VHH binders against Phosphatidylinositol 4-kinase gamma 6 (PI4KG6). Designs and how they scored, part 14

Target 1, 302 residues: Phosphatidylinositol 4-kinase gamma 6 (PI4KG6), of Arabidopsis thaliana (Mouse-ear cress) (q8w4r8r158to459)
Amino acid sequence: GVEPIPVNGGLGGAYYFRDEKGQSVAIVKPTDEEPFAPNNPKGFVGKALGQPGLKPSVRVGETGFREVAAYLLDYDHFANVPPTALVKITHSVFNVNDGMDGNKSREKKKLVSSKIASFQKFVPHDFDASDHGTSSFPVASVHRIGILDIRILNTDRHGGNLLVKKLDDGGVGRFGQVELIPIDHGLCLPETLEDPYFEWIHWPQASIPFSEEELDYIQSLDPVKDCEMLRRELPMIREACLRVLVLCTVFLKEAAVFGLCLAEIGEMMTREFRAGEEEPSELEMLCIEAKRLTTEQDVLSP

## First folded at step 5 (VHH)

Design s33 (from E2a with S56D; framework vhh_gocatamig_d2)
Fold by ESMFold2-Fast, scan of step 5:
Structure s33 (fold): chain B 302 residues (1-302), chain A 122 residues (1-122)
Amino acid sequence: as target 1 above (302 residues)
Amino acid sequence: EVQLVESGGGLVQPGGSLTLSCAASGFTVSEDYLAWYRQAPGKKRELVAGIYSGGDTVYMDSVKGRFTISRDNAKNSVYLQMNSLRAEDTAVYYCAAGYSWDSLYEEGFDYWGQGTLVTVSS
């Protein structure tokens, strides 16, 4: 039949799964093939699952559940995150390395092992956002993606992980109407507050005020319910990640009530507080207080 | 315009050392991830070393302990210090800059240099 195709890009193991016509239907990333993981197919090994990864705030083997968390938090398909799940999957295409000391013998292709992997629906698209100017992107699409990015403290939002699909509905203009699809949420929900990267922060769309629908959506967010859902669906998720989610969601909700646009919120999240500068805004004071709360725990867990 | 220019390649004896430099010019917001790739004749291009924002580094297993990647943000440059060079290290070395360690659909590197040749032979 049709064999999966290894993805040549990136540092981790990733595979395009195809249908009988040879079209990609899913992208599968085994957790033990992440950067530094023992079965990384690109030579980037040396750590065990659960150890601090390339980014200390994101542990080896935990990128996949972050992809799933972003999808689960995308209520009503608001930001357009493709369906994503953690699955147990068995296939001979997956990479298995020799033991650390190289002294164990292995019988090639005799045993096929199961792996835990992120499984994301492949969304057909024409290019990514880095291939075209941003002026054609719908304001609502940019806002919806930005709202999610703020909630999950996305440290890696750039044009290369925003897919663009041309719509054939007879749009007017050079490119017609387009659909934006955000992907690659593996570096969201870090275990500590840190600088996000939001490429949209300087886009014209980000400086346009939120619509009533967007404000209603933000107001409806309940970080306590978000945490309950994530603990249920992703039992491996760390409490530190949930604290970041709560702090960012509270910050977003307060900033929206204060009347800030997406660009102002993004700037506030990346702004350093320095003594002798301007006095901190009410939102900056909230951020300062949130940072204190991440270092102190007043309530004991059962 | 964004441009990456490599330098420091050349001929070196086995066991020798070289330092590769990559100077970035133009104003880019992409400084989250800088990397060195290499391509030997007849082989696929492979990642040798990378440095993420905040200073975290990654190395191909075969170069770990021999190569060191470093970054000078004030000079907008990245370096690859190569020690204990082997014949297998012979390749054209490329500097790359991008936003992401690992993109699900695409490589995380938006900008590439022209390459610099490193030959390890007696």
Scores: ipSAE 0.000, ipTM 0.420, lowest interface PAE 10.8, mean pLDDT 79

Design s34 (from E2a with S56E; framework vhh_gocatamig_d2)
Fold by ESMFold2-Fast, scan of step 5:
Structure s34 (fold): chain B 302 residues (1-302), chain A 122 residues (1-122)
Amino acid sequence: as target 1 above (302 residues)
Amino acid sequence: EVQLVESGGGLVQPGGSLTLSCAASGFTVSEDYLAWYRQAPGKKRELVAGIYSGGETVYMDSVKGRFTISRDNAKNSVYLQMNSLRAEDTAVYYCAAGYSWDSLYEEGFDYWGQGTLVTVSS
């Protein structure tokens, strides 16, 4: 029999599930094993589910549904997000921390025989993006990932969560060609507008204008329908997260109409801002207004 | 130029205390996620303590109650106060800054210091 293997690295609990041949088929992350959660297997506990977590705008126990949301929003597999679902799963490999009451901890382990977890298809790969240069990354792949990152206000896009798969076709194909697979969307769709982190901002690919296909995709995005879908598929999702999605999608659509490239859009959303005498552009004013609305979340206005 | 410079390491007796400091330049400490890692000879690096922009902190179980991470925004620095030191705490301590705490890779931190040695021995 093939036992799941705990993932080495990161702060949260994660497990490689394998097939009968020992090949990884899925990565499973229980919601109660997230950083700060009561059953975290790496000793990083101290908060209850629903309290402010790793980022104040992402609550403990809520990264799993965010990973699922990123996959659900990736229409037509455009950005290449691996299939991800929220599941109820039972396994002895999952961590349950001992309680202070002795006998109660044993009973608790029996009661918590199943957990809610994100379940993501394992995608075979050779490296992550931090392990080799960016010149081999296809322009279209970087653009498609960046379009998703902007929509979901990803606060954690770095080279370590971009998997790289070589496409040399046994050494015949095009030299250095690769496929990019984005993972670790647990810190997207924050409850408040925050400064995102988009490593691709600095890549030459981000400065290339969008293709007609990419512009058509952006134009086809409907944030109202996105919200309706997410409320149906993920009933636990907070309205504040959906508000962020709407604002970011509208911003992306307007910026694309004005002919801005991925890097320009990303720079306008980051914490590095130009201090100067010039008046903000209409798109920058939208970003400023979006941040203002986030600080006034208690007002239920149209 | 962005850099992190650790200081405060040295030789200390078991049960003693030591304060490590990490001075940041080229970025603002109050805006970033900051952590202290350590690496003992022949071992992999492990996360000891972290503090994120909202001021919330995380500690590994073996140091909880003994170590305290803090920051001073005016001095653009982060600190690790270590009390009740044990022989097992002997390691090179590294300061790290970045945006990711939940990466499958240590490279989730964008910036690392060069390390400061802490030796707990009589």
Scores: ipSAE 0.011, ipTM 0.446, lowest interface PAE 9.0, mean pLDDT 80

Design s36 (from E2a with Y52W; framework vhh_gocatamig_d2)
Fold by ESMFold2-Fast, scan of step 5:
Structure s36 (fold): chain B 302 residues (1-302), chain A 122 residues (1-122)
Amino acid sequence: as target 1 above (302 residues)
Amino acid sequence: EVQLVESGGGLVQPGGSLTLSCAASGFTVSEDYLAWYRQAPGKKRELVAGIWSGGSTVYMDSVKGRFTISRDNAKNSVYLQMNSLRAEDTAVYYCAAGYSWDSLYEEGFDYWGQGTLVTVSS
């Protein structure tokens, strides 16, 4: 077969797996090749799996299950997250750091590494959102991605992890139709509530009110059911991550009932504390209430 | 407009020291991942050092113990203190700001400076 190709971007190890025709079919990220992990192929080592990682709220070796969680929470393929699973893969392409024994390894058979990795279906695309004007992005696509980003407290949503696929032909008007595909959810569901990063906050689409279909979707979300599903599918997920999911989902549902658009919700979540700001906004009060509800759930749980 | 401006580069003898500074304008860096990259003639651009919100750092192996990255969010700046400089450290040094650590299609940086030249020569 065709050998996998290391991905040039990012600080962690990632690999394009290809079919017999050389076409990319999957992107694989071994958990022990994350930034700071022992087998990082770019030299960014120095921590053990389970220690606080690049962000203290996301531990080394734990980005892979977060990638999968984002996909699992994307009910009805609403936000368009590519199919993602946590798998055990054995391949010689994976990086294994051999310390100071390089001279001896030349005389040995190449070790075939068995690793736990996130495995995501490759989606064909033309460019990413940082390379193209945002005017052509469908309002619904931006809203659907933003709804997911809010739920999972995505701390890393930027144009470079939004893939753009052209759907237009020569007959389409000035703005061709495009499909947006969100990727790289490794920094979602942090263990503590912290400021997210949502590039779409500044896009005109985020200031357009939610459609009835979007409001129905938000209303249908059940964070208790989400937690039950994630505990079943990802037994390694930390309770702290689930608490963040509950808080953010409750906040989103309340804000949507209050009539807020995506940009207003995102701005509230990303607003830095201002010294001397004495009165909380209604949205900040909703966050306080969501925190209280989560605390009461903890107290009432046997 | 949005801009990263490096300063502090120059000619230095082997064993000498330089401090590089990078000032951001048009945006705030308090939540950004800040980094220094370098590119020597005929070589690939490489990450030298990075610093995250909250002070966590990463360094390439060849500069550990010699270089120190730091940030000052109040001054909207990032610094690279370079000690015990070697001929191999000769390169154009770039400041970069971003919020992603891992991306399939980018280095995780949204903004780049124009670069500042560091020459280590007798």
Scores: ipSAE 0.005, ipTM 0.393, lowest interface PAE 10.2, mean pLDDT 80

Design s42 (from E2a with V29F E31D D32Y; framework vhh_gocatamig_d2)
Fold by ESMFold2-Fast, scan of step 5:
Structure s42 (fold): chain B 302 residues (1-302), chain A 122 residues (1-122)
Amino acid sequence: as target 1 above (302 residues)
Amino acid sequence: EVQLVESGGGLVQPGGSLTLSCAASGFTFSDYYLAWYRQAPGKKRELVAGIYSGGSTVYMDSVKGRFTISRDNAKNSVYLQMNSLRAEDTAVYYCAAGYSWDSLYEEGFDYWGQGTLVTVSS
């Protein structure tokens, strides 16, 4: 059918796939076209697959499976993450830079290339959150997205990664309401604890206590089952990423039992710069203390 | 290519001192958390000291006041000054580099040196 078109903006290679009417149905991001990857179509090259990327703890070539992981962890479509899969796609639109094959004559013979890519359903929307006031955002929507962001230690939750869809049908009870759709989870599940970026942390919605439904959802989370599922669905996922998921999920569950709201939990995960130095987050301090106590007890135990 | 090369290990008498050095190459040193780990025969590897990109330090309780970690970003080097050495300090000492506070855990480090042996014995 209709030719895919490159996505304007962003640092990585991304393509809108369209239906027979020219409407976008999916966004496809080849693994080797990520920022700094060898086949990046926007000139942001310079690293090999597996080297530290945009975030040092997220390697070049690994953002695609992270986007899929965020969708797979979104049980019951709770946070509203669009369906996402890791697929092998063959198309001539995909980028291949000079020098990726030492034999240039072979490169010229490639009419169609096959690549591993993230494939995400395109969701129609009106704005992103950076273009719209946050006062209209439903408390439940912000909470559900924030719960996911905490679990996966999202380092890139800004307004541009939240799509806003108007629900105004001209009818009573719908005017001014919006649906939030979280996207671009490529910088989640870092291999080590990182300073997260949660734009919602300062929104009034984040200071409202969790609902009974939200607390039930958090209580139902099982990080062991999360790990088993991710190892099965994404066999390339690193154990270090799963450790971060376990740590953040356990922390979320304990903080929720203690009665903390979303903003309080997010603040404990965020690093501070004090006395001329970056300081560990409260969560990182708990991990440091746990390691210290384990080491000391090995020496002092009867 | 990224590499960490330790030096300064050796045999020392109890109560003596040694300075370990770790020379780094192939990455932006100033952005990294650097740590010294040690492993004695038949024991698991343990964190001795760490230094963050901003200069903050962390120490194992048994070495506080005796060991000092420092870094020189201009020389891409991290150091461990060891004073008042004890027989229990005998171990292979490893330099490690990572990006995060979670790098205090072994699996959180991206890069490891080959190790340098420290023996404290009469």
Scores: ipSAE 0.000, ipTM 0.208, lowest interface PAE 14.5, mean pLDDT 82

Design s43 (from E2a with V29F S30D; framework vhh_gocatamig_d2)
Fold by ESMFold2-Fast, scan of step 5:
Structure s43 (fold): chain B 302 residues (1-302), chain A 122 residues (1-122)
Amino acid sequence: as target 1 above (302 residues)
Amino acid sequence: EVQLVESGGGLVQPGGSLTLSCAASGFTFDEDYLAWYRQAPGKKRELVAGIYSGGSTVYMDSVKGRFTISRDNAKNSVYLQMNSLRAEDTAVYYCAAGYSWDSLYEEGFDYWGQGTLVTVSS
């Protein structure tokens, strides 16, 4: 077939895999080509797999399973995360570093390389959210993505990793309908609580109250079942990541019961994990206690 | 409104040094990832160096040990100290600001400067 093409931009190795017509069908990111990893194709090397990465709370080589975890946690395709899996894949396009001297390190190798990689379905789109006005984004789409981002403590939600697809069955009037597709979940589920980044926090949609359907979805979330599923599907996942998931899910569920909107919840998470300003709120105090109980349970378990 | 302004470019001889500066107006750098990109004639734009809000840095392999990126949040500025310059460093250098440097697309940065030309030639 048609050769895969390296993705322009970013610090990690990423590849568009294409069909016989040359259309992109998947994005493949080898774990050993992540930023700082030994086989990074863009010269950003210097660490071993398992060492602290771009963020100390996300280890080199571990962004791929986080991409998959975000997809697996997206029950009923609620937030619209594209299908994502960890695969063992062999292709000569993948990078293997054998020297630092110019032309030789960039030469296409004929050696076949087998790698563990995240494999995500390519979703056709027109823009990303940084290129499109946010006022036209559906309230429900922003809410559903925000609910996922809160659960997984996403530290990297910006406009460049929200794809926008024009549905074009409108086209009458100024605002057409769009579909939002969240991608790049490699910096979610950190091993320690840290500041999330939620660009949507400042969007008008985040200040609209949750719908009954959204509240029912949040109420149905079970962090114990989430942890059991992730341990089964992703045996490499660290217990520290699961503790973060539990805390954030409990925080979300309690905040929703108190009638808080998405923006209020996101702001509380940012302040809480920064040691906050002023006295902690009632919800923040509950989350502190929940974290303490989670830590005590971990100590007492085998 | 929101603007990044680069300065410090110019003509230098091989082995020389330059310091590039980038100042922001209309927003502050406090939490942003800041980066320097470059684009040489006939080539695609590439990341040269980046600095996270916590002070961690990333460098392209060909500039490691020669270039140093630094930030001054109080001055709302980021700098690129370029030493031991080579002819292949000739390019337009762009300042970029955003939350993350690890995007599938180069345009994952929210803000870009207009660029400053660096020419390394005798």
Scores: ipSAE 0.005, ipTM 0.406, lowest interface PAE 10.1, mean pLDDT 80

Design s48 (from E2a, 19 letters changed; framework vhh_8pnl_2)
Fold by ESMFold2-Fast, scan of step 5:
Structure s48 (fold): chain B 302 residues (1-302), chain A 122 residues (1-122)
Amino acid sequence: as target 1 above (302 residues)
Amino acid sequence: QGQLVESGGGLVQPGGSLRLSCADAGFTVSEDYMAWYRQAPGKERELVARIYSGGSTNYADFVKGRFTISRDNAKSTLYLQMNSLKPEDTAMYYCAAGYSWDSLYEEGFDYWGQGTRVTVSA
């Protein structure tokens, strides 16, 4: 008997699942309890599944498979994304919003609901990055997370989505005092290029050049194989999301060959705000110019 | 899931006018760009006019001064006012919608209507 508990805070429905000792083992997020979804338990409703969500390029009900995609793309556990899967799960704790007469029904007749949900392994931690000084974060950890964030065009990487785990004081306490765990990848792989949010872009670690191991990892990435894998594992994924993945991976690989650091790559992906309007990022401008040149080449060199 | 639905096509005489409408149900796309494309029998699809949510418009040279693209964001509806129609304007007209940078080109529009037929003939 240990009941799951609703997660306090955030905009979507999320639940801690616990073991026999009451320890958290998993975080479960039903797809129909996302922000704006019909069964959102926090009153943030108003849209149907498949409509534009929190970000226009990420649809309501589709953040769960994006969390899974981030985990699947994290080859060799490089960025340290916790294991994540889509599951069909039934529990009375899940929220159902079924109409105006619902007050008496909810109190007296709890519905047992079967839902599709993201299921992510709970990782024990001490803080999030917003509560802890960034100077102690290992350069390699920041780089590995940043490499993933660039590949998937993460629109929501902030300190609250980076868990910090203090490592044991045994042996060599100066090496690996903390472990970083990236979470909440529901706003990655948008259906078109978006303005990303990379909090790490301003951290000193992002201005350190990539290591040989990091460059080897980047060089080994194959966006065609990434797409084949994601189509197989997540057949609901949209082709537009895969196009963004390919573009960002190719851009990362090219920028790394030219010797750019993580901060420089991130800045090229970030939009500038001028005179009340957002201007395209340098990456977006390169794509616009490339398409223009392709069109001109078709006319001038058929 | 919403879909783009065109209407207003028909048969008109040379020099006539038509107003095309495209209803965006707002269910599957938040459009930064909307556009009208056309495809004449035996020809490739071509851009007629494009409108950005910020208000800027682009027109193909062959329709400048004759066609006007406009948008009613409150009604989620795109319009194409077609004046001084020519036999060369005979085509199936398609509405397209998309996001940001990649919607500057045809391949960047992910949402398309089924088309409405315009025939200009005596």
Scores: ipSAE 0.000, ipTM 0.157, lowest interface PAE 17.2, mean pLDDT 81

Design s49 (from E2a, 18 letters changed; framework vhh_8pnl_2)
Fold by ESMFold2-Fast, scan of step 5:
Structure s49 (fold): chain B 302 residues (1-302), chain A 122 residues (1-122)
Amino acid sequence: as target 1 above (302 residues)
Amino acid sequence: QGQLVESGGGLVQPGGSLRLSCADAGFTVSEDYMAWYRQAPGKERELVAGIYSGGSTYYADFVKGRFTISRDNAKSTLYLQMNSLKPEDTAMYYCAAGYSWDSLYEEGFDYWGQGTRVTVSA
């Protein structure tokens, strides 16, 4: 069929795959074309796969499986994450950079043209959240996305990675309503507890208490089963990422039982900046104290 | 690249003091969290003290009131002032640097030193 087209913009390699009519059906991101990766098509190279990337705790070549993990954790399509898979794909459109090792290196790279890539369904949309006022965003949609963001410790949730689709179906009471589609989960599940970035923290919707449906969903979450599923589906996932998932899921479940809203939970996970200095988050301080108590008990144990 | 170098270890009698230093040996780390660990023969490596870039500190209960961690960001140097040393403090002492306060997840420390030996004679 129709040749894929490179995505214009961003720092990594991304490609729109199209149907026979030229309509986008998928976005494909090769792992070796990430920012700093050896085959980055935009000249943003300089690191090897496995070295610290854009976020210190997310390694170069590892954003693709994180995007898949976010989709896999989105049980019942609750947060509306588009279907995403990790695939091995070969295509001439993918970028291969020349090495300094002459024609032999180039020939070898050209012959080994298959790549591991994230493959995500393209969802039609009108704009992103940075281009639209937030007042029209449904409370439930913001809550469902925030619940996922907390679970996976998303370090990069901003308006530019929330797609907005207008709902003009002629239904009574639907005028001006929108559907939110979260994308770009490549900087979730860091290897260590990190400062997240949740733009929704300051939105009015985040200060509304959880609904009964949302509380039931949170209560049904089982981080042990989450870890078993992710180890099975994504064998390359690091145990450190799974420990972050467990910690954040347990924290979310307990905070929800205590009646905290989305904004309050997100604020406890976010580091404070006071008197020109960054301080640990409330969650980080709880983890430090928990480790202190565990160490004390170990010393006292026979 | 990415090497931490500890110094200041030695032999001391019980009740004595030592000051350990950890220098970056010509590299700079994204230094959200720096820490001192120790490992005694036949024991697991354990966290002794940690410091965040904002100045907040953590101490293991077995050293609280005796040890003080401090940092000189201009010199990229971490210190551990050890007072009232006990035979139980005998260990190899390592410095570590990482990106967060995740003292429950040691994988957060990307840079480790080679260690400096502290011996407290009974």
Scores: ipSAE 0.000, ipTM 0.221, lowest interface PAE 15.2, mean pLDDT 80

Design s50 (framework vhh_7uia_1)
Fold by ESMFold2-Fast, scan of step 5:
Structure s50 (fold): chain B 302 residues (1-302), chain A 123 residues (1-123)
Amino acid sequence: as target 1 above (302 residues)
Amino acid sequence: QLQLVETGGGLVKPGGSLRLSCVVSGFTVSEDYMAWVRQAPGKELEWVSSIYSSGGSTYYEDSVKGRFTISTDNAKNTLYLQMSSLKPEDTAVYYCAAGYSWDSLYEEGFDYWGQGTQVTVSS
């Protein structure tokens, strides 16, 4: 038996699960070990599951299903999100605090804990994007990831959660020879409109127009069917999250029809969703249209 | 035969100006995505600026905004990069590139490249 390894980075509890040869096969994140959750192994405790988390619009204990939602929305593996599922898993490696302060009894027995966790396939990689030059990234990879980030209103897309894998197939004279793998989608699909954070807005690749294949992919997106799929696969998902998905998908589809590039769309989203003291009428109209579109297919009928 | 030929590079002092030209043959510059890409000694390729003729839109890397201007002369089928307020950091081989294509995650890049023109900014 190869013991899982706790991940030393980040604010939440995360574990590398390994095979018989000691190689990582999965990253597991228990919902009760998220930042501020009762069993957080890094001392960031103090809230109950369901209370506002690191982002007010993402509740404690709800980042795991958001990780899964990002994977499920990545049709045809277009953005390259690693396979992710929400599972009930039992292991003694999982953290259980003796109380909210985390004090341990010197006679504490090693407990075997059954927890709900996000379970994501580990993808081998060489760097993250914070350690790599922007000019080396393939335009298609940046576009595909950006299309997903826009759809899910990702509030935390930075270089540290973009993995870079070197490709050794050659390609002398080609721009870029790496694979980008987006991870850490726990802060997507907020319950309310928030400023997204898209580091790629400032990258030259985002200023290049979409390809015909990318435009076809965007045109094929159906936010009503997205909502039906997410309600079926993730029954715990909040309707507020689905409204955000519909709004962002409709906006992306319309902007792409108008010939806007990824950077222009991302800038408009940041500007439009940066709600001031006075609510912008344009955002209100978009929310009304998004609600209409969501209910028109008889999707909301409890 | 498709060909891109760059000219206009040279040695210039900091604060100086240069205009690079890329003469295009075998296709029409107004109907293609065109870019300037540079490579400094010992560094990777860096995108500098692009122009998309269908939309008339121009794009610039942040470090060159306000200093460089990309343009086309459709009658001469030529792409230009007007460079002003040049800095030592702008020292690089500058390439004219056209036709960005991709059909998969693993096969992408510019289809057509010039041979490059050297720009050296030194005192």
Scores: ipSAE 0.000, ipTM 0.149, lowest interface PAE 19.3, mean pLDDT 78

